# Designs tried in a protein design chat: VH-VL binders against p56860. Part 42

Target 1, 255 residues: p56860
Amino acid sequence: MMTAEVRTPEQGGGPLTTEPRAPRSAPGHADASAPAFGPETDPRDIIRWALAAHPDLLMPSAFNLNGVVLLDLAAQAGYRGEVVFVDTGYHFPETLATRDRLESRYPELTFVTLNAGASPDDGQTPPDLYASDPDACCAARKVDPLQRYLKEQGPSALLNARSRDQASTRADIPFVEEGGARRRVNPLAHWTREQLEAYAAEHDLPVNPLYFDGFLSIGCWPCTRAVKPGEDARAGRWAGKGKTECGLWQGENKL
Key: E = the ipSAE of ESMFold2; O = the ipSAE of OpenDDE; V2 = 0.75 times the mean of E and O plus 0.25 times the DockQ between their complexes.

## First folded at step 18 (VH-VL; framework fv_barzolvolimab)

Design c63 (at its last look DockQ between E and O 0.37; V2 from the best seeds 0.70)
Fold by OpenDDE, look of step 18:
Parts: structure tokens; sequence; C-alpha cells
Structure c63 (fold): chain C 255 residues (1-255), chain A 119 residues (1-119), chain B 107 residues (1-107)
């Protein structure tokens, strides 16, 4: 009667290497020299102020809901500058199509696509870098191209589509941020998702169709999934990778 | 240094077509829109159209719609303008120009191409 | 179309003179005005953008001012190389439109 010692597999609970959460880039400091804008301030008035103060203003965009809404508001407010998009080579076709629709709708704006012709096989990065090192992938394919262009253009300010309702990490975004290489203006800081959706619907804006499929925040296809009801809008970005931002707003690469 | 170099002078008959070229250098071609502007002898400047070299998106002055066609070749960093159904009134110097920092100001210009339409 | 009425069509001045050229837009165009210099047989050269911003390499004797409908290019002290044609342009709306030009001639 050989008593088979059932070796209880030691569940080697390897320490959950809490990958150091990329330090929450402290929201930019509110610029005290900017007008006292409030939650009820029309974003167009903020944009008009920004244009008056910074005629060389540029608008980075990934053409998410916020970006599309901001673009329309900016055009109405008299913006005639560049909308700067980075082609990572990993964008959804729907994102690229949204860009094209916007360009057609707003001929008064200049749509600049950086890193044009980018593809997974273009040699800029290893084909699997997005999986093995998402930070390095974003740095090379998104942040670096944008930073180089911004350095070349030297805008005194950026018009950004960020809002407090986008993520918990953005809960305290001011209308105007100081620090870094330039000022950052966030006209939509206080707009809710519901307000953005309503505005987009009211004005029949060309929102990325993936948004309606649950892609509330859209980046590169390898690093973006739809979110479930009740999830954070950005939960679908770099899911499972411990990464929450692309790096544009953090560290040395802060715009 | 940013340069726009245009093709040489053209002489055409009424009803003919002309295709002009504008080769860009000294910058990333796909990052800047190219505009076409003409100047008739002793006259002012007239904007014709613009193209995004990246997307191929074009916008035309209504006056030239149907007659002007803009294209761009990214591989050679060259913009093209074809003007069809030429008339004597189309006799002008044609310029290509890059969009500037403020929007649709034009910061760099080609040297111009003289197009003469004569019977 | 937005009409840019430029004045004068021509002027005579001497070296050292202050020269002023004006453009009036048919409607409000914010500050989306550019100024160009053109010499005979040459392409226009950009001088000013956004009504008052100097293009790179342009001497500071050139100044642009104005907003809304009335715009001015000023040359504080005319130099020999400044004898040329000057044009304003609006780029607030399509189609882009230009002023009729001002010829600055030597007196």
Amino acid sequence: as target 1 above (255 residues)
Amino acid sequence: QVQLVQSGAEVKKPGASVKLSCKASGYTFTNYYINWVRQAPGKGLEWIARINPYSGNTYYNEKFKGRATLTADKSTSTAYMQLSSLRSEDTAVYFCARHGKSGWDLDYWGQGTTVTVSS
Amino acid sequence: DIVMTQSPSSLSASVGDRVTITCKASQGISSYVAWYQQKPGKAPKALIYYASWLQSGVPDRFTGSGSGTDFTLTISSLQPEDFADYFCQQYNSYPLTFGGGTKVEIK
C-alpha cells in the first residue's frame, strides 16, 4: 500500500513585482497669469484668449472624441493653425479615416501627419517592441517624432483636448498649465464625456466609429481595447502592461 | 535650406493643358501644404489651390475648379499643378508656395514658372 | 470672397523715409494677414505673418500692425533694397486673397 505522497505544489506566489507605476506626472501647475476661467466658461473664449496670447499655438491630436470636439470649437473660435498627428504605424484604419474626414470638413486648418508612412516593418522599431517594451515603442513611434517637430516649430503653447473626466489622473487639469517647454491650454478641462458626446452629436462631428464600439480612448491597435461599462475610459490602453500614459505628458518628454 | 524649384517656362495654345512642377527640398515634404498662386503681367496675386502632400487632400479656388488639378509625389518631393482649357487670360507667372507657421501664410516660394497662352 | 483693399497703389519715397502701406479687409479677419515683398522678376518674399510677426531674417525696420479689418505695414527707414512691390494677404478664409499691391519707388 504505497502511500503516494501528494506533493502539494508549493504555489510559489512569486512577489507580484508591482512594476513601479510610472510616477503620476503631477498635473501641470496652473498658470496664475492666465485669466480666471471657470467651469461655465465657453471653451471658445478660452481658445480666443489662447490665440491672442499665443498666435503660434499648435494643436496635437489623436482624434479621440475630445480631440474632434476641440477641433470644431477651435475652428469656430478662429483657429487656423496646425493639427498635428503622429502616424505610429499602428493606428486603426478608423483613426486614419477619421483624420481624413476631419481634414475634409475643416479645410481652414492645417493637418500635419508626422512620421508619415510609418509601418510595423519600417525598421523604426522591432516588430514586437509594442509587446516587449511599450514605453520604448511609444517613445520611438509617438513621442520622439512629436517632440522633434515641436522643437522645430517652437510653439509657445499647445492646445490640448484633455479633460478632467478622461481619467482619474487628469482630475485636476487646469485650463492653462505652465512649466516645461511651453504653456498648455486645456479648453475642455471641465467638459464631461456626456457633454462631449452631446456636442459631437449636435454638430454631427466625425467621431471615430470605434468610440461607439466601446473604444473610449483610442491609440495604437496592439495597445488598445474596448472598455467595459463602468471601466475607466483609459482602462483599454496598454491593458495588463502597467502603463497608463504614452509619455507625452511625463518626465523629460513632457510637451 | 528650404527651397522650392519650379519647372521651366511654357508656351501653350488656347484649349491646351499645362502641367507645372514644384520640387521641394530642405524640409520634410509631407509636413507642409503646397499652394499655387499666379500673377498675370502687371497684376496682383491670385490664389489657385492648395494640396496636402501627405494625404493628397486638395482645396481649390472656385474660379479654377474643374480646370486645375493638384497632385504630389512623396517619393520625389514634388508637387504638380495641371491647368486645362487654357485661355489667354491664363498667361501669368505661376508660383508654388509653402504654408507658413501661422496657417495659410506663405513662407517660402518657388521662383515661378511663366506660362504664355497665345494663338 | 474677402476683398483686401490695399493703399496706396504706388508711392515715391527717399532713402531714410518712413513708409506706410495699408490694407483694409471687406470683413473681419482677426489677425490672419501676411505681408510680402516682391522685386521685379522675383517671387514674393514673406515679411510679416499674423499681422505683426516678422518672418525669420526680416529686418526690424519692417513692422506690421492691425487687427479686424485694418492692417498696416510700416518701413521705419527706407533702405535702397526696399524699393519693391508689397502685397498684403488674408488667410482667415478661403479663398486666400491678396491686396492689389503697392509699388514703392525711389523719389
Scores: ipSAE 0.848, ipTM 0.915, lowest interface PAE 0.6, mean pLDDT 93
Fold by ESMFold2, look of step 18:
Structure c63 (fold): chain C 255 residues (1-255), chain A 119 residues (1-119), chain B 107 residues (1-107)
Amino acid sequence: as target 1 above (255 residues)
Amino acid sequence: QVQLVQSGAEVKKPGASVKLSCKASGYTFTNYYINWVRQAPGKGLEWIARINPYSGNTYYNEKFKGRATLTADKSTSTAYMQLSSLRSEDTAVYFCARHGKSGWDLDYWGQGTTVTVSS
Amino acid sequence: DIVMTQSPSSLSASVGDRVTITCKASQGISSYVAWYQQKPGKAPKALIYYASWLQSGVPDRFTGSGSGTDFTLTISSLQPEDFADYFCQQYNSYPLTFGGGTKVEIK
């Protein structure tokens, strides 16, 4: 009466007795169990595990400090896949310049820019939507383009740059979140801002220069300000609007 | 339905230049790098270069650097490769191909353009 | 440049045979290997990426394996449409490089 679990063969190892899974039409190697990761686990080991289980792994990025550190760690771990950035038309010029520097530094990676509209005046959303309804603005300019791309590509896992110290809403982020349409991997879940800053300095990473002007959490220019001394790093995001997370991390469209 | 449709055959003299085109359809052109690969008659495949059509960022095989130039026209979804100072050993079929799911695997290829270089 | 040494350069086989093609990299390339099928006068067709993952629409009689330096493409039961040239390609490092090819001919 008892059902024995059958372990799947490792990718690229052992006898050729089983066919490899088709990556476009299936979650890939979704049945590969994550190891017991802890706060001391090197993020590169988490990334190497994720790559072996999910060669269609996809990395969304806004090129903030966490994202730049993750990108470098992923490149060191052997990542060759896509880094996906949504151009909302509202990014700071400094953010776009950081993207261009990263593309030049990491020619082994494939950089994808999703174009929700190249300009604030492109006619796709009302020009003042970010002020009157920031949730609708994010939906139209950021969430919808990314979700359409993810549906088209169908990756079995995402490589996300979130860490627990970024906000109270992120305090319980696991290294690996199972379920949903795809597995979500957070190799930096337990890294602190101090560790991220030390890593970026040690490796001379191209960090958004606004970070050094007090912009500790950088999004679209209408929804981002420099933080005041003693404020939380994300206090400059949607200031005065009662919003702490983009729609990408909430609800049905959660990354 | 992803398609890469390439320009027609070319016959050139040594020392001339050729400009080949690769028109994409069935996907968002600017989301995928375009690679150029050639195959001399009866020979294997040789990678030349690739371009990001969104940014214009390029990377060239050193063997072709200074002779090959990649461009892309976003408005027509068309990638181009110009090869200058042609020699008889440049006689080959030239393919364009887009990047795949895990990086530089090449998942869709154009039909190829034959370039013949002879006196 | 990473050299991809492919063998055999040709083979003769009958419908229903198991066919094995090998590719050896001059240095470690993890699992960043793709396999292509090419028929005369045609572009290569992608079969496998990341050493063992099938491309969409490729029959499951095609199997890829290996990691590091040694890679294998196997056709478990050769069909008439499988008589073609086959190439491996590494994509770990620039420049991208291809194996010399294997011609699979009808016996």
Scores: ipSAE 0.780, ipTM 0.911, lowest interface PAE 0.9, mean pLDDT 85
ESMFold2 (binder alone), look of step 18: mean pLDDT 92; pTM 0.938

Design c64 (at its last look DockQ between E and O 0.33; V2 from the best seeds 0.69)
Fold by OpenDDE, look of step 18:
Structure c64 (fold): chain C 255 residues (1-255), chain A 119 residues (1-119), chain B 107 residues (1-107)
Amino acid sequence: as target 1 above (255 residues)
Amino acid sequence: QVQLVQSGAEVKKPGASVKLSCKASGYTFTNYYINWVRQAPGKGLEWIARINPYSGNTYYNEKFKGRATLTADKSTSTAYMQLSSLRSEDTAVYFCARHGKSGWDLDYWGQGTTVTVSS
Amino acid sequence: DIVMTQSPSSLSASVGDRVTITCKASQGIYSYVAWYQQKPGKAPKALIYYASYLQSGVPDRFTGSGSGTDFTLTISSLQPEDFADYFCQQYNSYPLTFGGGTKVEIK
């Protein structure tokens, strides 16, 4: 009766490579001087407040779902200012077409496209910078042009399309952020993707067609893919590069 | 310094067309919309149309639709307005003007171009 | 179209006088009102935007006020160089529309 010693395989617990947690972008501090907005607050009321407090309000946009919804709500709320877009030279044709459709739909808004004439071969960056150093690419082609323009215009606040559902890094976005160069207003902070989609459908908004092809977050074509079912909406952004944000909302370059 | 410099005075016959120019300088031309406004002798201001110099997107006063055409040349930072089927009532000073800080306020104006339509 | 009813059409004043010009919009236009000064043979000069904000380089004797439908331009102390035509403009919606103008003449 040979007692077969069942050698319990030593599960070699390989060292949990603690991937350096991307520095938690310090959640924008809620502006305590702002009205106490809540999840049930109509975004249009937030926008009206923002306009009253900040008549020089500007709206940066990349014309994602959130951006398109914000545009419509802002127009309804009485916004007549600038929609500021940065042409990186790497946008999808569909994104540019979406911009053009929006400009036609909302003639009361001023569509400003920065970095006019941008192209992959324009010499602003090495042709492969988006692959070798995405941070540097985004800094040069997106952040710097926008920062220069904002410095020139000097708006006291920005109207942003950010929502908590967009990414884990945005989970604590307040309606109004203080600190930095200017106030940031996020009227859609508490809107879910489902709410945004429903609103866009109800109002027949010109959403980027790529959204329906699984591009839930759209940036430059070299750094954007469709997401698979069950993936985070931003999983298609800089996939495999360990980058989650373009740099607009982080560090010293925070808008 | 921001400047808008318009083309010279025009005299046209009824039924003719006129094309006016507005050369911009002192700022990034493609970042600001250009408007056209006219003023008949002893009358008020009348808005005609606007153009986004970057995209070429235009919006017209319904009164001028089909008769006014706005264009922009980015290479020369020049905006143009063509007005066709001219009538005596089109006799006016025509201004180009840049959109301002808060929307469609007009912060900088060209010096104006006098268009006279006479038989 | 939004109609901007400007009043008065003309007024006579002396240097040092307080001058008030009003514009009434046919509908609510928030604060999307601009004011312009125009001298004879010249282009309009922007004075006020967003109802109450001074354009760069405009003297502080010019003040804009109002919201909704009723707007006012005030010159606190009229100067010799202020004798001109003044226009309001709405830019809440297209087409952009102007008031009929106010001629400020020397008394």
Scores: ipSAE 0.861, ipTM 0.921, lowest interface PAE 0.6, mean pLDDT 93
Fold by ESMFold2, look of step 18:
Structure c64 (fold): chain C 255 residues (1-255), chain A 119 residues (1-119), chain B 107 residues (1-107)
Amino acid sequence: as target 1 above (255 residues)
Amino acid sequence: QVQLVQSGAEVKKPGASVKLSCKASGYTFTNYYINWVRQAPGKGLEWIARINPYSGNTYYNEKFKGRATLTADKSTSTAYMQLSSLRSEDTAVYFCARHGKSGWDLDYWGQGTTVTVSS
Amino acid sequence: DIVMTQSPSSLSASVGDRVTITCKASQGIYSYVAWYQQKPGKAPKALIYYASYLQSGVPDRFTGSGSGTDFTLTISSLQPEDFADYFCQQYNSYPLTFGGGTKVEIK
């Protein structure tokens, strides 16, 4: 029978280490290869599989249309984990407001903002670096904080909002990418922008209002403009700077 | 390395309020939600609420809504819980704990604060 | 609220014994279960998350299993430091809820 004893914690009781060590995964979970996902596969089924295989799954997000749709699908699929946003100090106010709306709407998710207190004048980068060397600015204020966090946390997989209709470098993204520091899962790999927009409208999702003003791929204000009629959706990113992709998916900075 | 250090024991009369603190160290305070859980004498554990110290966003167990108030002070890395309209059944040890790798698993716990409510 | 029914409420065991503790959820919770150890006068210590994944620094004699509604914590060879109370916790749904606990006592 349960006892009636009152239990109080001892002073200075030692916590476990901050580095989770999982010497053994449950049979039939982390050891299983990805199912053969196809164009008709519900993204929620992909997310459920990813959760079962990788309960430390982590979702980086910049809260663009893809990210908001993925976040909703993940919540429906039972995701309880972290949604990780990097505050570069250069985000539009509308992006920060969208983050706050999402946190309120999805109490079942854990929202993490890295680089807290960031501002253009915080001294993290030289003045005007965003103009003179945007790649170095992106590396210092976005890529490095996220990679540092991921190294500290050591997730076995990431849940990414990439889709095949974004920039040509993403055109052939599989549902599951192997071979890096961690597995990358792309539940929306098959979806088109039209499907994403329809889903967001159907579910009344809190989409960044700049999206409706022609900012189809929203980054930080120094590198983002509205796309012109007939342009690629990502043409508004790094306009005049020669960049078409964030460093998170390329080279030594690849997640 | 990760530590959550809680405030000292409290003795209160019915109808009073208590404000408990939980000071974090050894990690980035704003990266982890803080949960509050209590353990009454001879009873199990009962979840009260949680807060995001970065945003101040809160979620309460309906049993405690209207009586429990969670706040966080980023400058001191300290989370607080105030519990009002105390009753004898609120006598318990109150713990703070942070969220874990899988979501709302609780990976590190404070030492607890004993609150005694005399009838 | 999801009720977590934990059994047994107590047990007596010797060093080296295999110990099994169960929790049953009142509805399906997938694998959103954590397990905690609590020594007398101490705070709970995290052992297991997501039914079967060990927290950092936890010895591998602790194993968790189960999914859906039925969950088990097993200690394969009980050590002197393992005499404690053990609790399960579900985190599928708010409010977070805990099992009633199991006291593991020395025989």
Scores: ipSAE 0.749, ipTM 0.884, lowest interface PAE 1.2, mean pLDDT 83
ESMFold2 (binder alone), look of step 18: mean pLDDT 93; pTM 0.945

## First folded at step 19 (VH-VL; framework fv_barzolvolimab)

Design c65 (at its last look DockQ between E and O 0.42; V2 from the best seeds 0.71)
Fold by ESMFold2, look of step 19:
Structure c65 (fold): chain C 255 residues (1-255), chain A 119 residues (1-119), chain B 107 residues (1-107)
Amino acid sequence: as target 1 above (255 residues)
Amino acid sequence: QVQLVQSGAEVKKPGASVKLSCKASGYTFTNYYINWVRQAPGKGLEWIARINPYSGNTYYNEKFKGRATLTADKSTSTAYMQLSSLRSEDTAVYFCARHGKSGWDLDYWGQGTTVTVSS
Amino acid sequence: DIVMTQSPSSLSASVGDRVTITCKASQGISSWVAWYQQKPGKAPKALIYYASYLQSGVPDRFTGSGSGTDFTLTISSLQPEDFADYFCQQYYSYPLTFGGGTKVEIK
């Protein structure tokens, strides 16, 4: 399913002559304004700007295709900060293995796993909650640990791997989202799935092996299935439950 | 209150090994890398290695690779460094420190452990 | 390894003076620099990260600046508790390396 070849935008001839100069420190009183970014902007330039404006920048990740591509681009752009993964106790073993492969490959990044030691039987939630009330299960095992960590750390911005091509609910994602508790930066906002796949193949990135079995959006095993040919990439999430987004992207807990 | 409390002073002969400990409290131990840094008497600071206490993943300064071994015990919130084949040049104060806001800055340090290597 | 050349190695100053300490990196390191204060017999204390961002609880008389290869720590009005050693640290690449230190003495 991931055998399609796509031309990557970063493999153009020669070094770019119009790259932004290194970003400067933010003013003490006010946040730095984002430059005008466009669909052709190299995501690494967006990341370099974000780092200069927000050196406490933090990257949450579930290590899906978008996240793995962003992680590689961030490493190239000089990111040294945290890559934060929440262990809900319900992740596929393949997801945990992908995390371990990424940590081995990127010693320059700081890997943080929240909710360490989590398992389905750890007593954090009632046994059937994942089926009967998936929003409450997600709130307790994913949203709450991440929000507690974000409150403790207080980052001024997040580095997110969202792109407009992932789902209709994401079609309007800008490069920089203002509002909420912190600024959110989406360097891959205008990249297509084909561009992401081509980049991952070109750079031999450690991709979750379930992706090759049609799991195009991978979350917890009770709420994830392989996507049928022609379906939206997120159709395998919460199938039959009327849910399209995790609580982390909706309401008062929005990242 | 974040604290890193290190083990007591050590006196060793050349060729011996030493194992130092660093007990964390006041934060979630597995969320922060632990770095080891030493300072010889009247000298500057020298980075040795770091460990992810969650995964056990390590990265060593090439100068110490093969002599330094980092481990962590999640159940006791304690990081360890073993340094083998000691020489008089290894006489120093050894610090543990956790990673900071931009990842490789070091925001909290232990009080240090003095290791003296003499005949 | 990236060499951090710190100067001066020592200086004498009076309370209220403006003090400037410099670090020069042997190659471009963007702004990946931290600064530490160390008092005799004590562990280093973090002051600044990413060249210019203050650590929590650090007085605003401490200012960091610079990018590329040249970095400075400035104490705008030296206080009695500021007499100490100061170190820069690069974290652009492994191994992490430190400047040789600057001893700030009272006089």
Scores: ipSAE 0.742, ipTM 0.878, lowest interface PAE 1.3, mean pLDDT 84
Fold by OpenDDE, look of step 19:
Structure c65 (fold): chain C 255 residues (1-255), chain A 119 residues (1-119), chain B 107 residues (1-107)
Amino acid sequence: as target 1 above (255 residues)
Amino acid sequence: QVQLVQSGAEVKKPGASVKLSCKASGYTFTNYYINWVRQAPGKGLEWIARINPYSGNTYYNEKFKGRATLTADKSTSTAYMQLSSLRSEDTAVYFCARHGKSGWDLDYWGQGTTVTVSS
Amino acid sequence: DIVMTQSPSSLSASVGDRVTITCKASQGISSWVAWYQQKPGKAPKALIYYASYLQSGVPDRFTGSGSGTDFTLTISSLQPEDFADYFCQQYYSYPLTFGGGTKVEIK
């Protein structure tokens, strides 16, 4: 009577250690550290980098010389995003006409005009606020509309036309600005006025005709004059008011 | 919510014209370009043209130049497309769509308008 | 005009399957490609922009990849609601052009 020892198979079901699947890192917007750009770097290469890192890139513009040059370079570099302009109600007709010419020349870009229909009498501000309180005027008619739109669109970066040669306050502008609400890219940071003028002439760009009349930096007509030979390009902005910037790049309302 | 609502179906004879409408809501109408795209039965998508509702600036596919006309009414937030000299080949569903986040990607579309061209 | 050659024109798949659709551009277009889903009798729905970025509200089972000339849309696990037509689009230059489409059918 051979007692067959029923070897109970030890089901050593080792716990399937479900290693927590490492959260598939969302293809990280590789916070691709900005490459080391230099003064000799082609702005188009900077723009290509910016586009690759920030496909939702937006380009604010007032269509000054720098803005027109940047727009052309950006188009060549493959930019197809928005060019964002704010109608303050106080722009020169020549500025608006320049915008229209650019839109016709660059159909591949999306020209967005904020605050459409703005005018001195639109009730947004007192008609003479530019005289009594230029900061409040710029805040209401330029900064606030742009900030609202940027908040809505939520771009990860801005493509800016600023250069070191524009003003003493911009002498240290880097190619890439970190911090704040979003990254700021300045492909023209090291371009001189002479380089910009030469480029614009070479490529027959539609530069605002007022530029050739000494309006080296153009804003709203009540707050913009031509500059004299030897003056800073921005000396004609808010002349006599102790104001040098519109508020877009400084303070709590920094873009 | 962003919406594009198009006009109803159209039946036309060859040689006639049709005017379609696209009413936008849920966003600032003048901040976005409107595109027109058509789709023939059982076929792919074909881009026709685009308009900036703010400026009225238009750009057309060469194939439709002279026959397609885009307009926009800011007061009613409505874009229009007129297509003239209609042919049987113009039988399609016509869509309006706005430009998207990165450029000329199209993020919001109308429901489409069927245009039938028959003798 | 930039030609977008899309393949396959149709495919049959089951729920849970991985599906891949390709689009080849006739020239280099960087990443200026969008993908759309279209159900019968409906307008196209945007899925992907700039080759690999998901539109808002699109499930993460949809992925776009590629640059230059070759682009891919992948559905990692096909769901019942994913049976539809799919189209690629380039927006590098005018005129805007679309692929011929891919019909994803139930097996």
Scores: ipSAE 0.877, ipTM 0.933, lowest interface PAE 0.6, mean pLDDT 93
ESMFold2 (binder alone), look of step 19: mean pLDDT 93; pTM 0.942

